# VH-VL binders against q96il0: the designs that were tried, part 22

Target 1, 167 residues: q96il0
Amino acid sequence: APERGAERRDTAPSGVSRFCPPRKSCHDWIGPPDKYSNLRPVHFYIPENESPLEQKLRKLRQETQEWNQQFWANQNLTFSKEKEEFIHSRLKTKGLGLRTESGQKATLNAEEMADFYKEFLSKNFQKHMYYNRDWYKRNFAITFFMGKVALERIWNKLKQKQKKRSN

## First folded at step 14 (VH-VL)

Design Zg11
Fold by ESMFold2, fold request of step 18:
Structure Zg11 (fold): chain C 167 residues (1-167), chain A 120 residues (1-120), chain B 111 residues (1-111)
Amino acid sequence: as target 1 above (167 residues)
Amino acid sequence: EVQLVESGGGLVQPGRSLRLSCAASGFTFSSYGMNWVRQAPGKGLEWVSYISSSGGSTEYADSVQGRFTISRDNGKNSLYLQMNSLRAEDTALYFCAKDYEFGSWSFDYWGQGTMVTVSS
Amino acid sequence: QSELTQPRSVSGSPGQSVTISCTGTSSNIEAGYDVHWYQQHPGKAPKLLISDNSNRPSGVPDRFSGSKSGNTASLTISGLQAEDEADYYCQSYDSSLDAYVFGTGTDVTVL
């Protein structure tokens, strides 16, 4: 039977992704957006002949993806919580109810909501500064290891070519 | 000003359980993988367990697999080791250790350790 | 769990250079995994001296240097000082165990 088996491309509904790459794929796969973080997970290929350097790069990329997903999932929850608190506080100040007559949640107009977005960014400035610093540190490390892997693969091809010439 | 402070060690009978804690400060705890490393009295260092920065990946030494569980709470800047079915050979000083740099499989900051003694 | 092999002890006079070897197996150092070095004074926690074979973390004196060739890594302490008297451990990764592994430890004595 051909190695091109069924490729699962599930769009995750309101839950976690159930995407599963083919068992014998030799490629990384990009899954659907995670419900909580809105980030697309990468499913990394693990070659049988993975070098120590390739293993380090893969693990670093995997752990960076996990770290990034957790940060944004947490920020999305914090954003929603603080947004509701801001709306409640402003509606209370105006003497308005939290729900419309139809039972839907009352909201503020876009200009009023701009104050919330500015306040949210200001409150979370330090946390986002540390996130950006660590994102750059991780990205530079990943880029450095990607370069080292590329050089390792070039060197291995040159060694293979020299072996064939010497035979 | 990186500080790691372990606690929860003590004297315990074989077969019993202990839970170790490690309180972290002076760095962004949620950005780094964490480890438990132990040292039996008068002996060398033995790696015990690893947990990734998010808690999504864990690894265990064969000697503790199935008995120990590493976990973390990034909201409390805390690392934990649940130690079940303790044996005499688990007697050691247990260190909490921080991953050095991203992609370096080494440990730059260590706590002073908490002593676990398993004896009848 | 596999251990990396180190000499039990090494000694030298102040100002002298000493070298500590760390010998692995086909599933760790020989396979190409990096070697790291730690210093541990009696009753204290280990301190990272060398990472990734030869990198010196901030605050480590430049008299400490590391290298790796084939299945053996080396830590060299040039210009020995009294405070260098301690235990030294190498560390790597073992692919057959899927685990970090430490060396047996070397007691450095300054005469």
Scores: ipSAE 0.722, ipTM 0.897, lowest interface PAE 1.0, mean pLDDT 87
Fold by OpenDDE, fold request of step 18:
Formats: C-alpha cells, structure tokens, sequence
Structure Zg11 (fold): chain C 167 residues (1-167), chain A 120 residues (1-120), chain B 111 residues (1-111)
C-alpha cells in the first residue's frame, strides 16, 4: 500500500519581522506590512521600570498581535490557494488553457469570481464568526488593562507629588 | 464541554527522549495559550512551559530550558511537548493546561495528566 | 527558593472557616503580580478556584474567597465541607525567573 505522503500543510512561517527598532527608542515602533498577513507589526517599548500591570498589558498586546498575524497569514494563504484552484478548475471545464494566446495568465470574468467569493465566505463563515468574537474579547481586555495602567500611573504621580510636598 | 486529554507518557531511561501530546476539544483551541504543568509523585505543581495561541511565542522553566520543546498544531487541536535528555527529576505526572481569560495568567482547564517515569 | 510559601497543612471542623496563606517575595507577590488558587483532590487534576487575587470563576462556590495584601495572598474557605478536603496551591508570576510559580501546597483536612 503506497504510503500516502502526509500533505505538509504549508503553515505560513511565523515570519518574525526583521525590523529592529533603534535601541534608544522610548516609544512603540510600527514595522512594514508582513508579507503573509499584510498587517503591520508593532514593536512594543519596554520601560525600565515596567510594573506588573504594564507587563501584563504588553504581553497581552503582543499575544493578540501574534494571534492576528497568524490568523490573517493563514487566511490569505488559504484564500490564494483556493482561488487558484477555482480558476484552474473553471478554465479546465471551459476547455481553456491556463494561458491566453498572448501568453498572459488566463482569468475568469467578474461573475465567475463572484461565485468563488460567495462560496469562500460561506465556507469560512463560522471561522470568521469565532475570530470576530475573540477579537472583541481580546480588545476589550486590552482596553480594560489600558485603563488600569492609566489609573496606576496617575496614582503613582500623585504619591510622588505628595512626597515632594512633605519634604 | 472543554476536554484536554494527555498521552505519550511512559517509562524511559535517562538521556532518552519522549513526546507528549494533548488533544483539546470543546473550545476554540487556536484562541488560547496553552501550558504544560508537571507534578512529581507526592510533590507540588511545577510550571514547565507555555506556548502562545499562535505558537509564535514560547516560554520554559529553567529546569527544562534547552531540553524541552513545546509546540502546537491548531489545525489538529493538539499540543505537544518534546522532551529530550530526560533526567530522573523529570519523573512526574504531566498536565496540559489551558489559559484562562485573556490577561489572567491562570489556568482554567486541566487534563487528567500523563505519567512520565525516568528510571535506569 | 522559586516557590511561594504555604503552610503544609490546615485543618478545620465542618462549618468552620479556614484560611490558607501564600507568601511571596519582592519578585512576585510583593512586586504586584496577581495570585491564583487551585484545588486538587487526590488523583484528580487541579481546578481553578480563584483568579486575579479575588475573582471567582463560574461554578466555584461562594464559600471560597481570595485576598491579597503586601507580600501575602490568602484563600479563605467559609463553611468548610467534607468535599473541601484537598490540596490547595497558590500560583503567581516571578519576574526574576520570568516564569509562573506555584506555592508549596497546603493539605486541607476536615475533622
């Protein structure tokens, strides 16, 4: 029995953006769009005296970013693959080659492509619903922690002012 | 219902390798960070490793750093722990543990564990 | 020591209240990292009881409560029941280790 070659599911390599911000920067940096996800990665600044709450927020933001990058990288790859397969299948059914007489890549008309988009969206509907749900939950959590960090910073500033007045 | 099922445990000699697996169900596996936690016989809990939801970030306890590798396959709802250069002190029940809500840094669901025994 | 310090054992009679302490250091609890609590019955997986110092997840009875002050976190079990006999572990994060850390564990017995 021929060993069915395990189709290596081409998972998009987690491309760590090679963009390195300047070492002396005291702010977040935005990198170029990732080639797979098309999302711009953010390089988060780490303060010298990062509080536990600030660290938690930073890690949550980083994890959420990675989650988004991976989701869209995979989604774009799947979309591109299925689109190509659809085009090839339809051209074959029409008795057309993959290239026109002029040597250009054969394309389908807008109506045929609309069918592909409809089918693709229908097929991935549940996946998108789960993504959206989790996206909201993550961003809500991030916003909540941002509020807590803001309050912590205000409180620390007030304490410092009181200490300076007492001396 | 959330379910985590560990497998791959067994008896191995020191210096050998073992791969643990955890099959996840009942939740969106790709949305949550996952952990391995171990418990030596008659001892307390020890965190071993963490992997982010995307698999892009991993963390390890010093006791296993450089020897263990955590990985995941979100398409198969599976978590893995490759254990190399096993030592007697690695003898433990290994739990797969799911991260709780985002930002909590706690674990809400645990498997029943798989036993790893390292003995000469 | 990489572990949070807990009493080895705590005992109480049914209906009584018992408190388990979890003492940390300047790199974990005292630094401001949150504390979580787990219950583990013999031969069973741990169960999350308290998250983020005092948050009680759904399905956890209200007789369990958590608090944190300074370098010490506390789990209180009010109205102790026979089913509460188990090992209890606190958990936090340690910045010096860059790792999650558990307490030494406390055996709770119901007399």
Amino acid sequence: as target 1 above (167 residues)
Amino acid sequence: EVQLVESGGGLVQPGRSLRLSCAASGFTFSSYGMNWVRQAPGKGLEWVSYISSSGGSTEYADSVQGRFTISRDNGKNSLYLQMNSLRAEDTALYFCAKDYEFGSWSFDYWGQGTMVTVSS
Amino acid sequence: QSELTQPRSVSGSPGQSVTISCTGTSSNIEAGYDVHWYQQHPGKAPKLLISDNSNRPSGVPDRFSGSKSGNTASLTISGLQAEDEADYYCQSYDSSLDAYVFGTGTDVTVL
Scores: ipSAE 0.881, ipTM 0.959, lowest interface PAE 0.5, mean pLDDT 93
Fold by OpenDDE, fold request of step 18:
Structure Zg11 (fold): chain C 167 residues (1-167), chain A 120 residues (1-120), chain B 111 residues (1-111)
Amino acid sequence: as target 1 above (167 residues)
Amino acid sequence: EVQLVESGGGLVQPGRSLRLSCAASGFTFSSYGMNWVRQAPGKGLEWVSYISSSGGSTEYADSVQGRFTISRDNGKNSLYLQMNSLRAEDTALYFCAKDYEFGSWSFDYWGQGTMVTVSS
Amino acid sequence: QSELTQPRSVSGSPGQSVTISCTGTSSNIEAGYDVHWYQQHPGKAPKLLISDNSNRPSGVPDRFSGSKSGNTASLTISGLQAEDEADYYCQSYDSSLDAYVFGTGTDVTVL
């Protein structure tokens, strides 16, 4: 039985944007849009005295960012591939070549492309629903931890003020 | 129902390699970080490795750093642990464990484990 | 690897309350990292009992409760039942190791 070549599903390379913020930066940095996901990565600042709660928040944000990057990178790749296949298929059905007489890439009209978009969205509806669900859950969790971190910081500031008054 | 099923364990000689697999079902596998935790016979639990939901980040215990590689295939709902340069101290039941809620840093579902025995 | 310290064994009669302690260090529990608890019956996989110091996941009986103070976390089992006979492990994160750490484990026996 011929070893069915494992179709290397072209997963978008997890290209961590090589954008390195300046080492002396005390704030989060936003990088340029990623080539595959088109999402702008955030480089999170790590304070010298990061609390466990702050660390938890940071790691959650980082993991969520990676999750988003991977999802959209894959979706964009799939979209581009299926779009191209659709165009080729439709052109072939019309008896048209892939290139116009002027040598330009043949394109479909807006109505035909609307059909593609509708079909693509329909096909990926469940996937998008799961993504949206998880997106809300993640962001809710992040927001919750942001609130906790804010409270912790306020409390620590108050304690420091009290200690300074007692000395 | 969430299910995690480990496989690939067995008897190996020191210095050899083994690859463990974990098949996940009953949840959105690509949404959660996954872990390997091991338990030597008659001993406690030891965290081995972590991989993020996307697979973009990995972490290892010092005891396995440089020897083990965690990976995942979200399309196959599968988690893997490549174990190289195995030692006698790596003898353990290896569990696949799912991260609990986002930000919890705990494990809510575990497989039954696969036994790895490293012996001359 | 720096393990969290648990008593080796705890025993109680049916209906009694037992408490298992988990003591950490300045790099884990005392630093403020959350503690989680697992139950493991012989020959079975661990089960999450308590997350984030005191949160009880769905399906975990109300007789299990968790708390944390200073460098010590505690798991309390109220109304001890025969089915509660198991090993119990605490788990946290250690910043010095940049790793998850488990306790030494506690064998709970029902007399």
Scores: ipSAE 0.879, ipTM 0.959, lowest interface PAE 0.5, mean pLDDT 93
Fold by ESMFold2, look of step 16:
Structure Zg11 (fold): chain C 167 residues (1-167), chain A 120 residues (1-120), chain B 111 residues (1-111)
Amino acid sequence: as target 1 above (167 residues)
Amino acid sequence: EVQLVESGGGLVQPGRSLRLSCAASGFTFSSYGMNWVRQAPGKGLEWVSYISSSGGSTEYADSVQGRFTISRDNGKNSLYLQMNSLRAEDTALYFCAKDYEFGSWSFDYWGQGTMVTVSS
Amino acid sequence: QSELTQPRSVSGSPGQSVTISCTGTSSNIEAGYDVHWYQQHPGKAPKLLISDNSNRPSGVPDRFSGSKSGNTASLTISGLQAEDEADYYCQSYDSSLDAYVFGTGTDVTVL
């Protein structure tokens, strides 16, 4: 049901609400996978009466998404470069070419590739440890603020209900 | 353990440019947003600019918008402030400051600052 | 003006308590944005004392406490010591400026 592109309100005038235009969702929207990180970005909705807590949560989620996208984009590029270098080095040691007889890139068997994966993970162990620590810290903070926003919204609905009954 | 060291300040004429640097150590630099905050001689603190941990989002005080550019190089653990079209009112001690905890919008570690003097 | 208002100076004797106020506007503290506090000794960089109205970061003595009510935040220094003589700044966010804003600063003197 989420739309990837813009849609004019006048294409469905009878069903269009003034509060939630067809071109833009009143909810967060998840986009397609990013070419470099392979992660799906979230397109965050900004309500017109956004509270300070809601703003803080939204900016924290946006910054966390940027941080996560950057980390994995960088790791994916490094992984690809080091994988090709490892394959090239091992093929050269075996006296084999970089291409098969069909013209496809030559590869190594699963046992040889397992050596690469172990070496890559070992080399990047500390970087991934710090990433995991900060990922958990960020997710704990996000969950905490989501709870605070939920309580704020309940409180605001309760206050509005009290005002209407008192009038 | 956490250290922030600013450099690049100096005496400069109005209308000229300077580039400030901040070298960071003792924490995972790429995980935190960074700020520039300035303090004119004998005056209070004034926030100047913010950059998100990845560098994907920047914000500026109205007084410097369009003249200053914040940037970072996470590979070198370095924060930068390019200051163009400098004015006398930009004269201040410029601090590099680290965002505290995620979502706090406060600054836990500050450098000792680098002095920028804009005069003829 | 979008500057948070603080008293110019506050003084107290060793062992006593002092309180510093920070008053904002409808676009910052009154709107619900959190208040943070910094201590700055002469010729030194600011140090974070209180975050998010009342949280003390690790390593800050428990004689420092903060609160916020309505449009006013307060920093209280109980058991005042000579080393507490410094300038103190509050800080918040202002939605009309889309900017962080600092208070005017308060000079604390230990008599």
Scores: ipSAE 0.712, ipTM 0.892, lowest interface PAE 1.1, mean pLDDT 86

Design Zg11
Fold by OpenDDE, fold request of step 21:
Structure Zg11 (fold): chain C 167 residues (1-167), chain A 120 residues (1-120), chain B 111 residues (1-111)
Amino acid sequence: as target 1 above (167 residues)
Amino acid sequence: EVQLVESGGGLVQPGRSLRLSCAASGFTFSSYGMNWVRQAPGKGLEWVSYISSSGGSTEYADSVQGRFTISRDNGKNSLYLQMNSLRAEDTALYFCAKDYEFGSWSFDYWGQGTMVTVSS
Amino acid sequence: QSELTQPRSVSGSPGQSVTISCTGTSSNIEAGYDVHWYQQHPGKAPKLLISDNSNRPSGVPDRFSGSKSGNTASLTISGLQAEDEADYYCQSYDSSLDAYVFGTGTDVTVL
């Protein structure tokens, strides 16, 4: 029985954005779109006196960003691969070559491509459903922590003002 | 139902390597960070390592830094711990633990553990 | 390793309330990091009882409650039952270690 070659699922390399913000920056930076996910990474600023809540928020945002990057990188790779396979298969069935007489890449018509998109969406429906669910959960959590951090900052400012008034 | 099943434990000599595996089911594995926590016989719990949901970020306890490597295969719903340069102090029951809700630095589901014994 | 300090053992009679303390340092509990609590029966995996100081996950009985003040977190078990006999661990994060840290553990005995 021929050893079914383990289809190396081409996972997109976790492309560490090579974008490095300036060392003395006190702000979040947005990098260029990632080549695989097409998402723009955010480089989060770390305050010198980062509170535990701020740290939790930052780490959650970072982890969520990584999660999004990986999901879309993989999805885009899968999409591109399956699209190419679909085109090749259809052209072969039509008795057409991969290139036209003019040397251009042979393409399918809009109707044939619509079939591909429909099939692709149907096949990945559950995956997208879970992604959307977890996307909302993550963003809810992030928003919640943003609120907590905002309250903490307000409270700290009030305490500082009281201390200045008592001295 | 969420299930975590550890495997790969055993008896090894000091300086040898061992690879632990954790098979996850009952939840969207790729959405959660995963951890290894160990418990020496008759002792308390010790956090060992963390890996983010994407696998892009990893963290280690000082006690295992440079010797252990955590990894995951989201396509196989599997977590791994490569343990190199094993020491007698690494003797423990190793648990696979799932992160709880997003932003909660706690663990809601644990496996039954796999025993690693390092002895000459 | 900066372990969170717990009493070695706590005992109580059925129906009584017992409290387990978890004392940290300036790099963990006192710094404002949240405390979580786990129950572990002999030969079993730990179970999450309390997250984020006082949050009770689904399926955890209401007799378990958590609180935090200053450098100390507390787990209270009200209406102690025979099934509550177990080891209890607090857990937090330590900024100096950049790691999760567990307490020394408390053995709860039901008399």
Scores: ipSAE 0.883, ipTM 0.960, lowest interface PAE 0.5, mean pLDDT 93
Fold by ESMFold2, fold request of step 18:
Structure Zg11 (fold): chain C 167 residues (1-167), chain A 120 residues (1-120), chain B 111 residues (1-111)
Amino acid sequence: as target 1 above (167 residues)
Amino acid sequence: EVQLVESGGGLVQPGRSLRLSCAASGFTFSSYGMNWVRQAPGKGLEWVSYISSSGGSTEYADSVQGRFTISRDNGKNSLYLQMNSLRAEDTALYFCAKDYEFGSWSFDYWGQGTMVTVSS
Amino acid sequence: QSELTQPRSVSGSPGQSVTISCTGTSSNIEAGYDVHWYQQHPGKAPKLLISDNSNRPSGVPDRFSGSKSGNTASLTISGLQAEDEADYYCQSYDSSLDAYVFGTGTDVTVL
C-alpha cells in the first residue's frame, strides 16, 4: 500500500530485532543486540537520489548483515545444544543425576568443561574457516564499493562546482 | 566443480501449481544469492526471481509477483520456486543461477534447466 | 519483455573481430547500471563472459572484451574462432521495473 519510495527510508528487516528507526531519519541506525545472534543490526537509510553504485553498496551491506546474523544465530543454537548434551553425557558416565540435591541443573567443573570447548572448536573448524574466507571476501567487496562511492561523490561535487563557474 | 541441477518441471494445466527444485554443489551455497531465470521456446532470457544468501531478501519480476514464491534451504543446499496459478505464458525452460561475486549482480553458474509446459 | 536492444545477428570469418552492441534506456544502462555478457550455445545453459562492463571471469579467453559508454555497451570478440558461434545476451538492472533485464540476443555466425 505505501509508495515504494517511502518504504526505502524506514525499514527494519524481519527476524533481526523489533527496533525501527524514526521515519524521518536520514541516517543509518544501529539497533539493540538480536536475541539469537547477539549481534547489533544496522538499519540502513535509502536516499531519494541513490545512485546505482550506492544501491549496490547498500544491498551488499544489508545482505552481509543478514548472512552474518544467520551464521551466528545457528552457531549459538548449536553451541547451546552440544554443551547440554556434553554435560548430560559426562554426568551419566559418572553415574550422576542431571539435577543436584537442591534441584539446580548439575554442571561440570572448569577442567571438564574445557574438554567441551576443545571438542566444539575442533568439530566446527572447517565451518568457521569457510565463514572467515567469505567474511573477508565480503569485507573486501564492501571496502571496494565504499571507495568507488567516495570517488563518485567527489566527482559530482567537483562537476557541480565547475557548473556554477560556467554560469 | 560448481553444479546446479534443476528438477520438478513438467506438463501442467493452466491455473495449477508446480514446485521447482535446484540442487547445488561445489561451492558454499549459504554464502551466495540465487536466481531463477527462464527462457520461453525460441525466445530470450527473462529473469524471474532472486533470493539473498540468508533468504532474508527476495525479489520478483512483475510478471510473476504474487504467484511465485522463491525459497531456499541452506541446510540441504537447495533452492526452490513455488509456481501457483500457472498460465500459458509461464511455459519456459527454468534455470537456477548463482550470483557471481558479492555486489556484481551477474550470474556465473547456471543449471541446464527444467522445462515447464502450461497448456490445456 | 526485453529492455536492452541488440542486433539480431553478426557474422565474421575466422580471425576477424566482431562487435555486438547493447543499447539501453534511461532507467538501466544510461542511468549507470553495469552491463554483463553471456554466451549460450544451442541446447546449453548461458555462460558468463563479461561482468561489470569489462571484467573477464577466470577461464574466459582474453579475446573477449567489454566496454560501456553512455547508453551503449559493447562486446568484442577478437580473433573469431569456430567455437564462438553461439547466441550472446547482455544483461543489466532496470530501476523502473526493479528487475534484471536481458538484451534481445545476438546470433554470432562464423563463416
Scores: ipSAE 0.722, ipTM 0.896, lowest interface PAE 1.0, mean pLDDT 87
Fold by ESMFold2, fold request of step 21:
Structure Zg11 (fold): chain C 167 residues (1-167), chain A 120 residues (1-120), chain B 111 residues (1-111)
Amino acid sequence: as target 1 above (167 residues)
Amino acid sequence: EVQLVESGGGLVQPGRSLRLSCAASGFTFSSYGMNWVRQAPGKGLEWVSYISSSGGSTEYADSVQGRFTISRDNGKNSLYLQMNSLRAEDTALYFCAKDYEFGSWSFDYWGQGTMVTVSS
Amino acid sequence: QSELTQPRSVSGSPGQSVTISCTGTSSNIEAGYDVHWYQQHPGKAPKLLISDNSNRPSGVPDRFSGSKSGNTASLTISGLQAEDEADYYCQSYDSSLDAYVFGTGTDVTVL
C-alpha cells in the first residue's frame, strides 16, 4: 500500500446566517435566535455510520424544529398584524389619525393595549391548545427515541467489549 | 374523523402535465408529514413522494425525481402533486397518505385515490 | 425503486392461521429498518394493520400480529375470517434509495 502524507484543509467556511458549525463536528450545535421565530435552531450532526434508529431520531428532531419555527413565525406575524389593526380601529373610533402632529405613529395607552392582549389570547386560544398538544406529543416521541438510541449505543459498546475479550 | 379526498386525475397524453390535490380534514394537517403513493392497475403499491409537516423537507422516488413536485398549503389543509412530463408508466391510482405517529415511517390514513391514465 | 419480496398468494380455511413473509435486503430490513403492514380490499384504499414490526393501531383485531427477525418480517392472521380476504403489503425504508419501499403484495384467499 502506498504511503500518504498529511494534507491540511480549511474547515471553517463562511456561510448563510453567519453561524456555520465546523465541517468535522461530531456534535449538534445550537445557533443564534432565528429572526422570524425568535427560536434558537439546532444544527444536527449526521454520523457516517448512522443507525436506522439514529436516523429516525435526527429526522424527527429536524422536522420538529421546522414545525416549531413555522408556528411561531406565523404567530408572531399574526400578532403584529392584529396589533396594528386593533390600534387603527381604536384610533378611528376616537376620531384620531394614524400619525401624531410630529409624524410619529399614534398609539393607545396601556389600559387600551391590555384590551388587545386579552382579545388576542382569547382569539388564538384554540390554536395554542392544538399547538401545545402536538408539542407534547412530539417531545414525548423525541424523548422515547432518545432513550432507544441510548440503549442501542450501550448495547453496541458492550458487544465491542465482548469481541475484544474473545480475541 | 380523518378524511383525505384526492382530485385532479384524468386521461392525458404523454409529455403533458397534471396537478393532483388532496383535501384533508379531521386532524391538524400542519402537524403531520404527507405522502403520495400510487398503484398501477392490477399492480402493487409504489411510494412516490413525501413532504414534511412544515413543507421544509421533500423526498421523491427516483422514478419521478425532477418531473414531480410535492407541495402543501397548510392554510388550506391541502396537499398537491404537480406531475410534469408524464409517461405511460405513470398510469396509476394516486393516493395521498398521512404519516402515522411522530417518528413512525408508516401511513395510517389514505384517501380513495384519483386515477391518472397516460396514453396516446 | 427496490421492492420487498412477498409470496404471490396464500390461502387458508376459516379459523386457520396463515403467515405472510416479507423479505428485504441489506439496505432495508436487514439494515434494521422497521416493517409495516397494510391490508387492501378490492377497490379500496390500504389500511394500516401493523406498524413498527408488531404494533397494532387502534381498531385492528388482535388476530393480526407481526414480527421481524433478521432480513424477514412476518404477518400472521390467526382465526382467519372471510373479511380477511384481501391483498397484503409490507413496507419499509431503504437507505440506498432514500425511499419508502413496499412489498410485492400477497393475495390472501379464504377457502
Scores: ipSAE 0.728, ipTM 0.898, lowest interface PAE 1.0, mean pLDDT 86
Fold by ESMFold2, fold request of step 21:
Structure Zg11 (fold): chain C 167 residues (1-167), chain A 120 residues (1-120), chain B 111 residues (1-111)
Amino acid sequence: as target 1 above (167 residues)
Amino acid sequence: EVQLVESGGGLVQPGRSLRLSCAASGFTFSSYGMNWVRQAPGKGLEWVSYISSSGGSTEYADSVQGRFTISRDNGKNSLYLQMNSLRAEDTALYFCAKDYEFGSWSFDYWGQGTMVTVSS
Amino acid sequence: QSELTQPRSVSGSPGQSVTISCTGTSSNIEAGYDVHWYQQHPGKAPKLLISDNSNRPSGVPDRFSGSKSGNTASLTISGLQAEDEADYYCQSYDSSLDAYVFGTGTDVTVL
């Protein structure tokens, strides 16, 4: 049984992106979706006697997660910003205000918004193509290292079993 | 074609500060970790600092810990090294270096370097 | 900072084979960290020759090969050519320093 300290909480967690795994966990944890990227972060366990291969795999997975979170957070912000700029520009060309009489943000009709969505897709095509390439490269690398770590752990178990028989 | 161009080197007095820049092109800068590596005149290579692709993780050699700060701006394809409290032993040619393949802890592209001389 | 140990100089005639050793410690090469090799011509930036002990990046000739055993890595240049005259550095990671470490460097001379 793992050793766990008793702790009291004065305040409940305020957001999903601030998830903290239990103390003294021996496992990776999957947190709730991040507010800006909509991706679930993984909180990685560091074993006591981490091998060089295990260290490489952990660092690669951590940095890949950070890279992926940053990409989608930035894309979500860019989409929102460019959408508002497009609407603002079109409303201003029509001589209309940014807010309706009820105080809500003014919008464009579906046909007008279709122009924005097509323009946004075209502008971001190359960026997404490079992201997709690098995502596959990272995942192939991660899979490769996972395989190497698995073989290393099997080998160590076999060596440990031989040692127990000799003792 | 991958290119890394360092700038910001010069002659400074001990105890002063200097900021190095590295302009990157020819690859997706935001996808790769970046490093600073230095070479004192007539000497070998010494790793200085690392920053992950997102900027979320940094590492420093003991010799510069607490004095140097690595940073990056992925929007400008730029890597930086803020060097404070400079010492004579910091005199070196400073290279900007790109991580090779994902999960390899090696450096495939290097800039030409920028010279930092710390002398009275 | 610890350095990986390399011979100061190695020489050979064109067409010969030369081998450069890189010796580490229990916190780097012996611990199982990979070794990488760089070539540096005078006044130039280093160039990656070998990654992960034995992998040749694209554009590196087959005459460069690497291996690792115990606490020693080796770079072998077969069929030595005049343009191979340069400094060569090995590099690894050291767990006690939490740092990348380079070798002392080897000057290869083509006779």
Scores: ipSAE 0.727, ipTM 0.898, lowest interface PAE 1.0, mean pLDDT 86

